# VHH binders against G2/M phase-specific E3 ubiquitin-protein ligase (G2E3), part 14

Target 1, 328 residues: G2/M phase-specific E3 ubiquitin-protein ligase (G2E3), of Homo sapiens (Human) (q7l622r371to698)
Amino acid sequence: IWNSALDAFRNRNFNPSYAIEVAYVIENDNFGSEHPGSKQEFLSLLMQHLENSSLFEGSLSKNLSLNSQALKENLYYEAGKMLAISLVHGGPSPGFFSKTLFNCLVYGPENTQPILDDVSDFDVAQIIIRINTATTVADLKSIINECYNYLELIGCLRLITTLSDKYMLVKDILGYHVIQRVHTPFESFKQGLKTLGVLEKIQAYPEAFCSILCHKPESLSAKILSELFTVHTLPDVKALGFWNSYLQAVEDGKSTTTMEDILIFATGCSSIPPAGFKPTPSIECLHVDFPVGNKCNNCLAIPITNTYKEFQENMDFTIRNTLRLEKE

## First folded at step 4 (VHH)

Design m3 (framework vhh_sonelokimab_d1)
Fold by ESMFold2-Fast, scan of step 4:
Structure m3 (fold): chain B 328 residues (1-328), chain A 124 residues (1-124)
Amino acid sequence: as target 1 above (328 residues)
Amino acid sequence: DVQLVESGGGLVQPGGSLRLSCAASGRTFSSYAVGWFRQAPGKEREFIGAISGSGGSTYYAVSEKGRFTISRDNSKNTLYLQMNSLRPEDTAVYYCAARGFTLKYSTESQYDYWGQGTLVTVSS
């Protein structure tokens, strides 16, 4: 169906303002005949094939791929064109763009910060996870030495003097892998989206278009996160009580920290994967001042504090500052 | 319902030109995408090109690129194939065929109505 659609949409005599009506009329063997079900079925099938094509990568929230053959055949441009035509002709809400891809279209690549969830390549994701979980400068240097050829190839080698240098290294890798690597496909796709003025509308009304273009994970709630994390060690009743109170405070908007921030801090992911996390997220109560997120093990260590106020302040401070460093 | 009759075939010299016609009768011709296929002696039938019902879109096989032009006149219920720079390898029985909706005009099995064919011989 995809190859057939390409044949139709690539024709230079094709009128994008009339494209779907022509296809629909021919399908019904009656020039004046229009059946909404057949038209919607056609657009739904086309969008499903596009979403699941080699042009995009990721499970539910998708970014552009780098497919050399597809690039040679101008398929990224055709994909943008088909998407634009479908949107104008009342096709289904695509609902598969990553926030990162969407932000690149609206705010530009230079103003977009990718996250670990944007990385569908297992080996690259593992490099990032290992770098993030380094606890000493020696460990960090060892990891860099093991992936030296990769980091050199992508231009991300940097001087490492402190453990916090890992955050800039991760930012560089994410920027390369998610944005720079797919720059040519992105520009081609963007040109296709200009069909019928669609890209201009996306940029003019980002909130509305995010609602129809972007994948929306299940809304995270205090209940969902509370049930997601299993107790790893002997539980501290008071600390777990504070953890549950903190989740409720976050849900009620009484903290600058979001549910997504907490999940990213503990796992590196802003949403729960369809198959769940491997390993299963866990929570650990420790006699420490500040929480620790171990993304390798999906483990969140929470501090044992004397008061809830101290607990919330230390949680907010650590999560905010850790994520700020990762995003910068 | 639609019936197709090809005409215009014959003997032509290499490098020559020939225009084939396909006359349609029956239901609304403009509702059908129409294609041209050919079958050379001892070979399988191959797609040449097709035109949408409205005439707004044309599709050509890569091998015929630039030499053949498809057009239609819905007021006359007629499809045309203009063939230029003919070669001995173009010797075949040429068929016009009609179908309803398709996303793949080159798929022979998707065409429901076929003409009888017209022979084109390219030799000196």
Scores: ipSAE 0.000, ipTM 0.096, lowest interface PAE 20.4, mean pLDDT 79

Design m4 (framework vhh_sonelokimab_d1)
Fold by ESMFold2-Fast, scan of step 4:
Structure m4 (fold): chain B 328 residues (1-328), chain A 125 residues (1-125)
Amino acid sequence: as target 1 above (328 residues)
Amino acid sequence: DVQLVESGGGLVQPGGSLRLSCAASGRTFSTYAVGWFRQAPGKEREFIGAISRSGGSTYYAVSEKGRFTISRDNSKNTLYLQMNSLRPEDTAVYYCAAHKGYVLTYSTESQYDYWGQGTLVTVSS
């Protein structure tokens, strides 16, 4: 289907409105003994092929890739054109754009701030997680020294004087990896989306188009988070009881913290990847006052407290304040 | 994969009729949309007509509509082109072509994956 669509869309005599309607009329045969021949079925298969192509990266929420062969063959332009044609002709809601990709199209790359969830590259994600989890200036400088060649290559080296400098460093790395690295594919894709005035409509009606284009992650529940985190051996029974009670309180709206906040604090991600986390998220109990999120290991250290009230207050305080700084 | 072999070409007088056949190898010929193209000496290949997988829908080039009829027999794995009221300008090598999938435009040669070797039709006195 992809080769047929690509050849047709590349034809210099191609008219977007005409071609799709002709395909629908010609293939409107007796269904049941033949392949589906409807316009909607064709567009659904084409969109599925695009979503799963090498042009996009990520599991369910996708950003553009940097594929040199695809860029050479002008495939990013063709992808934008195919999406535009599908949207105009009543094709399925694509539902696979990351919010970051969508915001780049609507508000521009300069006004878009990527998040860790946008990073499909395991090694780059690990560098970002390590930087975020540094607790001292000395640790931060050590991490920077280990990845110095990478940071220099991407132009993200900066003077580190305080621990808070890690947030700007992470912002710079995310900006390069998610936005600047794929600049040429993005501009090509954007030009394709101008087909039939679609990009202009996306920019004029962002709320409506976000609902159609962007992936909506599965809602998180107390059960989902409880099952996600593996308990380390020799746990504190009372602290684990408070952890489960806390998840229920968050689900019931009795905490200012959200399920997404807890997941970001522990892993750096606002949703569970379709393939799951590596390493597997885990819980450990510590004789400390406040929780610690070890994003490098997807490990959440929960405090051992005398009362549930103290547990909830300390969880809410730490998670809220840590995420405020990271969101900037 | 499918292999296509055209037959039925030859010399015919202006105003005459000729029927071309295209035999397909393979047990799933019925899964292919198929069409006819021709190429005259010194000219580009041009579309003649196409037929859907079931044979329920046909599409013709505007210039040939009414003179040529395309049909298929899936039980015999064969595609046909009935040509009537032939003219000297119909002289060309006629090719059958097949596509296993969706076709956005039947008139575009790049939409077809499999091609026969062609059969020569000469319209002359």
Scores: ipSAE 0.000, ipTM 0.141, lowest interface PAE 20.1, mean pLDDT 80

Design m5 (framework vhh_gefurulimab)
Fold by ESMFold2-Fast, scan of step 4:
Formats: sequence, C-alpha cells, structure tokens
Structure m5 (fold): chain B 328 residues (1-328), chain A 123 residues (1-123)
Amino acid sequence: as target 1 above (328 residues)
Amino acid sequence: EVQLVESGGGLVKPGGSLRLSCAASGFTFSSYAAAWFRQAPGKEREFVSAISSGGSTTYADSVKGRFTISRDNAKNSLYLQMNSLRAEDTAVYYCAAKLYPRSYTSPSEYDYWGQGTLVTVSS
C-alpha cells in the first residue's frame, strides 16, 4: 500500500485525484475480482503507515524526524502531499501531530516554543532534565562539561554566570532539537501540504484543524498517578496517605495543581509515554519541608509533614513555583 | 584515559561467595549509570545487574536474590556481591558505564567497558 501510493504520488504527471484512483485500482487488482470495501480503507492504511514511518518521531504526539536519506529522496514532500490529499478526499483524522508541529505550520517556527514532551531522543531529553534539575552553578557547569561536544555541535554553548542561565540554555536546546535541526524536512513537508490548498486552510481555520491533526493525551487520574509511582525506600505510612489524599484532591479540583503539573514536576513530561518511563517513576519520603522533583531518575521526594493541610500547601506552592520558573 | 578495571574474580566452590569490584578513572563516574555483564564459555554477553546514577537497581532473573549491586561514588567504585554461587555462574564478568542509557540491559548501550575478571565456580 505505501509503495503503490508512493509510486503514484511520485509520477511526473501527478494529479492528486488520479493518484488516489491509481493506487486504489492497483490494490484492488491484487486482491481479486470483487474489490475491498472503500477508498476510505486505503486512506486509513496509508495514514497509519505514514504515522508509523521513519519521517516522524515520538510515541503518540509526533514531530518530524531528521532522516537525511528520506530528505534526499523527497519523502517529506511526498508525506505532506499524501496527507493533504487524504484530508481532501475524506480520509481519517490523522490525530498524531504534536501541538508544536501544528503551531509551526500555523504560526511559524519563530513563534513556537517547544517543550520537553517534544523530545523523543532519550539522550537529549536526559541532558535537558539534568540541566533543569541543577541546583548550583557548579552542578550546571559540570553537566555542561559532560555534554560539551553535543552543545558545541548544536551551537548552544553560552557563558554560565548564574543558576538562572539554565532556563535560557534549555530553551536554546529545545529550539535547536525540535525546530532548527528539522528545518529542511519541515520546509519540504510544508510545501507538500500546500497540495490542493490544504496548508492555507489549516492556517485559516486552526481550531478546526487542530482537532483533527493534533494528538490529544489521555486524561490523567488519581488512580493512574498513584499506580505509576512506586515506593523503593522505607515508606512513611502517614506521608503516603497524604500523597494519595492529595492526588484525590487534585482530581476533585480542590487544588490549583493539575495531574499534568505533578507529572511534569516529577518527570518533565505532561503525559505518560506509551512505552512507560525509564527509569520507572518512584516516590521517596523525606524529612524536608517541600517536595523535590528529581527528573533525572523520575523520582518524586514528598515531605513528611504533621498535617495534611501542610502537605497540600507545600506541594501546591513548590509545584506551582517550580513550573512557573521552567516555563519562563 | 577513561578506564574501568575489574577485580575480585577467582575460583570458588558451589554455594560460596565473591565480591567483584570495578574501579573507574578518567571520567565523572558519579554521573554515570553502571552495570555488570558476564560471558560464559560459548555464549554471548548477558546482562547481570545495573545501577543508575541515583542508586536504583535492576537484576537479571537468574541472579535476583543472590547478587547485590552497589556503588561508592566517593571511591569511584562499582561492586557486585555474589552469594550462593552455582556452576552456571562461571563466566568472565565485565563492568560497563553509560551517561543517560536508553536501556540498562542492552550491552550496545554502554560506552565504557572493563577488560573483565574471570569467576570460576569449581564443581
């Protein structure tokens, strides 16, 4: 199916309507005298193949990859073309674009701010997490020294004078990895999406197209987060009781903190990857006043407090203020 | 200049114990995940145990409950305490290290490797 579609779409005399008809006829001829049910089945299989191709990276919410061979073979352009044709001819809602990729198409790369969830490369994600979790200038400089060759390669080396310089460094790495690194694939893909005026319509009606193109993460619940985090150290029964009560309070809307905020604080991600987290998220109970999100190892340190009221107030305060600084 | 040096291997009787050590030099060991792998005669390298930079551990099913991995970042050292040794534990044991591994159990993930130390469980 992919090879039939690719051959048709690559034809020198390519006509979008004709390409769909030719691909459908070739497929039907291979399967006998009575044809498969519909063109919709063909488009569904084609879109599924595209979503799972090497042209995109990420689990459920996907960004463009950098595949030099695919770029040389004009496959990003062909992908944009296939997607546009599928949308016009009543194919399925793709539902796999990251919001970042979508925003780049609608508002432009210069007006788009990538987030950690956009980074599918484990090594790059870990570098960003470690930079974000640095608590001293010395720690930050040590991390930079360990990934110096990478930062030099991507042009993100900067003078580090204060701990707050880590936020701009993370912004630079995210901008490079998610936007600048894939600039050429993106421009090629964008040109393909101009087929049948589809890109112009996406830009004219962003709300409608976001609902069909973009992935929507599954809603997090207290049960989901409770089961996600395991206890590996000596547990404090009271603190763990407060943790479960806090998750329920967040779910019930009794806290200004969201489930997504808790997950970002502990792991740097707003959703659970389909393959799960590596390492597995864990909880540690500590004699501290405020929680600590150890994103490097997906460990959440929760405070041992005398009352639930203190627990909730300290959780809300720390998570809110930490995430505010990271977003800036 | 980066070096991992294993020690503590030797001949031991079934049911005995050995403690393997791995000394790291030339890099900031405390930031690295570290692991033990082994290779028995005529077999491929297999995973034994791993420890993250934060101290979380994982074990192969065949050694779980008998072996304990630990690290001492102040001494730049990795350890493997092996108890209740069996004839099938006979192998060359290798230590390995990686900054930000994608998988703790895959040999191909690790950047730095030691030369190995032989453990023979006699009879």
Scores: ipSAE 0.000, ipTM 0.097, lowest interface PAE 22.3, mean pLDDT 80

Design m6 (framework vhh_7qbe_3)
Fold by ESMFold2-Fast, scan of step 4:
Structure m6 (fold): chain B 328 residues (1-328), chain A 122 residues (1-122)
Amino acid sequence: as target 1 above (328 residues)
Amino acid sequence: QLQLVESGGGLVQAGGSLRLSCTASGSTYAMGWFRQGPGKEREFVASISWSGGSTYYADSVKGRFTISRDNAKNTLYLQMNSLKSEDTAVYYCAAGELYPKSFTLPSQYDYWGKGTRVTVSS
């Protein structure tokens, strides 16, 4: 599929209006007279191949990689071109761009702030985590000394005089790793996306295109959260009944609390990680008035109340107030 | 008093498809489908939360049947594909006014339709 598409798109007489048909014919010729599938099926397989290629990095929400062979072969340009043509010809919603990649395309790299979730490199992520968890200037300087060669290589060494300097250091590392490191692939990819005026449309209608291009965290439902939390072996049947009713009320918009709020309260995360939580989230019933979220254990303690109304009021109050205080 | 009216039942050949509809006279929270086949007990088929974000299916129909709802029309649907002779039954629409403690138990539903007959021939 990839080789057939690449041959068609690299043709000197390339016409974007016919590129998909040419790629489809090449694919069919290589795989014989068996049922070739529809044009839509071809585009779906091509986009899946592209998403899982070495051109992108990350598990679900993806950024561009830095692949020297791919740069030499102009594959980032070809990828942008294939995406543009697929979008125009009714191909599937890609749905794998990070919001950071998308914002770089719409607002420019200089106006984009990457986040830790954009870092797929384990070692780089660990450096950032260690810097963020430093509690003294001495600890921070020790961490910097341990990763000095890396920081020097990427040009992120800065004067450290106060603990708050760690935030600027983290911004520098994120900016380098996610944006500057992949500058050449990004410019090439961006040029490819200009095919058929697609990039111009993305920039003109960013809200609509973010919905099509960007990865959306799985929508949390009452069923998903109910199945996520393992119940202790000695449960309070009434309290668990109220918990299930509460999840349903939250899903239906009958509570000021969101599914994301519940997950943050219990685990500190707004979405379920691809590998799942460790430890596995659990729920316990306690003879207390208000729920407790133990994020270190991914454990949610729910209150045993006499009425559902009391249960919902106490859940809403505690979750709202706890999350508000954590943001302040 | 809330009323539920089912439609879409009929005779269909094995491997075929049918879509059942159930229209409620007012707003409901939980909705679901139950069925009773010849010489069998009434059994759970599928249910859906008000927003449609949570759906539940009996193991025997999972992957073949799809439940959905249109709250603007107060209507519940059951799309039945790859029908088998074992699917022959009277299909009942059920609705609850409150959030159910369980989506699969008949006791959680306050209102029931008269049923619509589905016959799958070989």
Scores: ipSAE 0.000, ipTM 0.361, lowest interface PAE 12.1, mean pLDDT 82

Design m7 (framework vhh_7n9e_1)
Fold by ESMFold2-Fast, scan of step 4:
Structure m7 (fold): chain B 328 residues (1-328), chain A 123 residues (1-123)
Amino acid sequence: as target 1 above (328 residues)
Amino acid sequence: DVQLVESGGGLVQAGGSLRLSCAASGFTFSRYAMYWGRQAPGKGREWVSGISGSGGSTAYASSVKGRFTISRDNAKNTLYLQMNNLKPEDTALYYCARELFPSGYRSGYFDYWGQGTQVTVSS
């Protein structure tokens, strides 16, 4: 199926514009078929094979891989071409692009900031989590020393003088792993997507194309997040009450924070993995002014405050500013 | 490497017959549906006939149904069009074309077609 499609699409004389014209004429002439296949069935199977191919990495929300053999065989270009043709001919919504891959296509790699969710490599994700959870300069330097060879290899070594240097280090690692590492596959894929002017249309109408190209995580609700985070010690009843009220306010659009922001702050992920989180997400109540997200343990520390207004203000301020620094 | 070469065209009187051939090379012929199309002077391209990879299914444009017969010889990698009771309005450049998708899918898309063979029918 994949090999058959690849053979057809690699053809030197293939003209996708002409193919459309001929398809229209033959369809109107009611041309019969000997097999129970249809255009829609073929395109659906082709898109399924593409999504699950070695060209993409990630579980549900996918980014481009770096596959040397695929690159040699020009498969990233052919994948872009197949996607473009499928979209024009009314094939299924691909629905598997990461927001990061989509933003690279629309706004360019230089204007795109990847997030921890984009990292499908367990070891790289763990390095990022450890760096983010460092609470002292000494701890941060120890982590860097442990992964020194990796950071040197990818060109991300930095002078560390303050704890805030960890945010730029994480930005560098994410930029390398998600964007720079796959630069050649990305350019090849992008050229394929120019087929039939599809890339131009994606760039002109990003909201419409995001809806059909990007993975749509399950709708996060106050109930889902409330049930996701377990309490391992006896909680502060008032603080948990404020937490539940805050989730409802976020769901109702009465907070500057989104459900995705809360999840990223606590776990580093914008959606719940198919297999669930390990370790299980948890909440602890602390006598502090501001919340703390410990992504290594999927633990959210919420502040014990006297009023809900203080709780919401401190939650909104900390989550938004922490995620801004991590993304920048 | 895919190549399609038509032959068998020529000048024929109205009511006459011609047999067109298309020699295919560079691919597994039996896996692809094949088509005959034509283009008359001053007109657009017109689909004439199609045949499945196995030869078990055929279709014809209404203008040629009952007069033309499409067939194939997968052992010889050759597509045929037997044209009977030719009319002046059948005058056109006839070309063969390969279906885009192999393995029994019939999208109606062509990815290869030959240079064609001229058929002229005198009144």
Scores: ipSAE 0.006, ipTM 0.192, lowest interface PAE 11.2, mean pLDDT 81

Design m8 (framework vhh_7ocj_1)
Fold by ESMFold2-Fast, scan of step 4:
Structure m8 (fold): chain B 328 residues (1-328), chain A 122 residues (1-122)
Amino acid sequence: as target 1 above (328 residues)
Amino acid sequence: QVQLVESGGGLVQAGGSLRLSCAASGSIFSTYAMGWYRQAPGKQRELVAAISSGGSTRYGDFVKGRFTISRGNAKNTVYLQMNSLSVEDTAVYYCATGLHKGFPLSYEYDYWGQGTQVTVSS
């Protein structure tokens, strides 16, 4: 499939309006009469191959990789062309782009802010998590000293004078890892997507194309989050009752906090990974005024309050303010 | 030094099952993508199954639903559970590994085992 498509697309007589038919015929000839599919089946297999290739990284929501051999073979450009031709010829919704990759295509890299979910590299993700969880300037400086060589290599070393400097440091690391590092693959891929005017259409109709191109995370519900978090063996019954009522209120739109916000606060991720979280998310009840998200342990500490109104106000306040600072 | 040692191959009747194991050296295993490939005489090496460093899996269309790949990080071992075997599954099965965060193309795997023969009789 991939080799048949590459041969057709790289041919000196390449015609984008006809290329997919040529690739399909070549594929069918290689498999003989035993290739059972229609043109649509061929496009589905091609898109599956593309999604699962080394050109993209991430489990479900994917960003471009930095693959030196693929760059040498011009595969990012070919991938963009194949995707554009598939879309024009009625192929399947790709449905695997990260929102970040999509925003880079529509609004440009300079107007796109990556998030922790965009980082498929475990070690880089751990560095970001540790920086975000620093509670003192001394802790922050210790973490920076520990990963000094990495930060120096990527050009993200900064003078740290206040705890709030951690937000800019994280922004720099995310910008480098997700955007600057893959700049050349991105430009090549973008050029391929110009085939048949597809990129221009994506930019003109972003809402429609987002639904086609981007990964749709499983819709988070009160039930899903309630079942996700393992409750401590000695729970506060009233606080857990308020937690379940809060999840229902969020689902019903009675709070400006979203299910995604709650998950990010507790784990750093906006969606549940395909393999689940490690460690398993947990919830504990504490005699404190405000909740605490321990992203290193995927642990959410909820406050023990006298009233539900107090619980909801303190949850909404803390989650919203914490995430606002992290997104800046 | 990365060394991959395959085991579990052999002769099996059509419809039977086999479980292949691939033992890899040390700390490299947990950060590397792992794959199983197969090659029949006179044919190109083809992907059977792959598992990423994060545990996500991918399969060749001819084995989807029949084979399962899994990873045992504590033992630095990757497994391939092969069910409902057919004569067409007869090949030398190779374990492969490479430093990659997604799913490598075949030429992107850095290290390969010596292979284990699987023969399925009619």
Scores: ipSAE 0.000, ipTM 0.089, lowest interface PAE 24.2, mean pLDDT 80

Design m9 (framework vhh_7n9e_1)
Fold by ESMFold2-Fast, scan of step 4:
Structure m9 (fold): chain B 328 residues (1-328), chain A 126 residues (1-126)
Amino acid sequence: as target 1 above (328 residues)
Amino acid sequence: DVQLVESGGGLVQAGGSLRLSCAASGFTFSSYAMYWGRQAPGKGREWVSGISSSGGSTAYASSVKGRFTISRDNAKNTLYLQMNNLKPEDTALYYCATKTYSYRPFGSTEYVYDYWGQGTQVTVSS
């Protein structure tokens, strides 16, 4: 499949409008009875091959790798072309890009901040974890001394004066490992994605393309959040009904509020800790105009309203404005 | 409090099969993606496979694609790796891992943690 695609895409008479049809024909000619059986199956296998190729790294969400031989053979460019052409010809949603890779394509590397989840190298991830868990300047300096050669090699050595300097160090390591290290593969891949104007469309309609290109990590769902919050007081049936309807509306994209926003409002955390919350998150129903998040107790007070419309408007307004003010 | 305990490793001849298990405790297993990694003697760690929290999505390193199968049983809090057609180059310490969701106050510096097991040794003879 990959070789058939490369033969078609690298051909002197290459035409992007016919590339998939030509690749499918070459595949059938080369493998006879072993061919995938349909153009859609061919495109699915091709995207599957790309996702699992040495051109990408990561578990479920993929970032670009640094493969010198592949870069020399222009394979990152070819991958971008194949992806673009597959998208135009109705191929499957790739669904394997990291949010970080996607943001680099849309907003540029300089406006993109990688996270630990982007690091597929376990040794590098362990260095970052150790730095993040340092509780004293002496411990932090000890960790830096142990990985000194690595930090020097990647140009991330910095003056450590206070414990908070660890945050900038982590940011520097992430920036190098996920973005700077793969800059040349990224530029090549980006050029390939310009095929048939696809990159320009991705940049023009990022929300739509994120849905089809990016891996959707196991995110907070309405069911997960509903089960997370325990009711410890006598519940208001109508208010709890509105709460469950609100979670479903958020999941369905009918609210500007995200599940993460709700969790931060109630607990101060953007995600559920691996060991769960202490104390256990809870819901209480109050005759108030607006919801209240008590982060100290992981308690969310929801308003008792006459209509669902009022409930959603009050939830959306308060959560969004409270989080925005905390950022400022 | 998070604990990951791998088992099922051992000595096997090239072309053989092994099934690894990872028993998870101390967290809501069904809410987290799970991963298998390995470290060969004298080499760095490498990612092998990943599975979404529901088990609906899986991914594999190119070197093991078609030979290894990752799966999970959320009722038993257990992660599995079925390894077929083993090669000498598959010799490594295999460990399971999970990534925590990030913890951060809105607008502050984000940080995340990985939790790793101690590993189970797989040795493939030629």
Scores: ipSAE 0.000, ipTM 0.151, lowest interface PAE 21.0, mean pLDDT 77

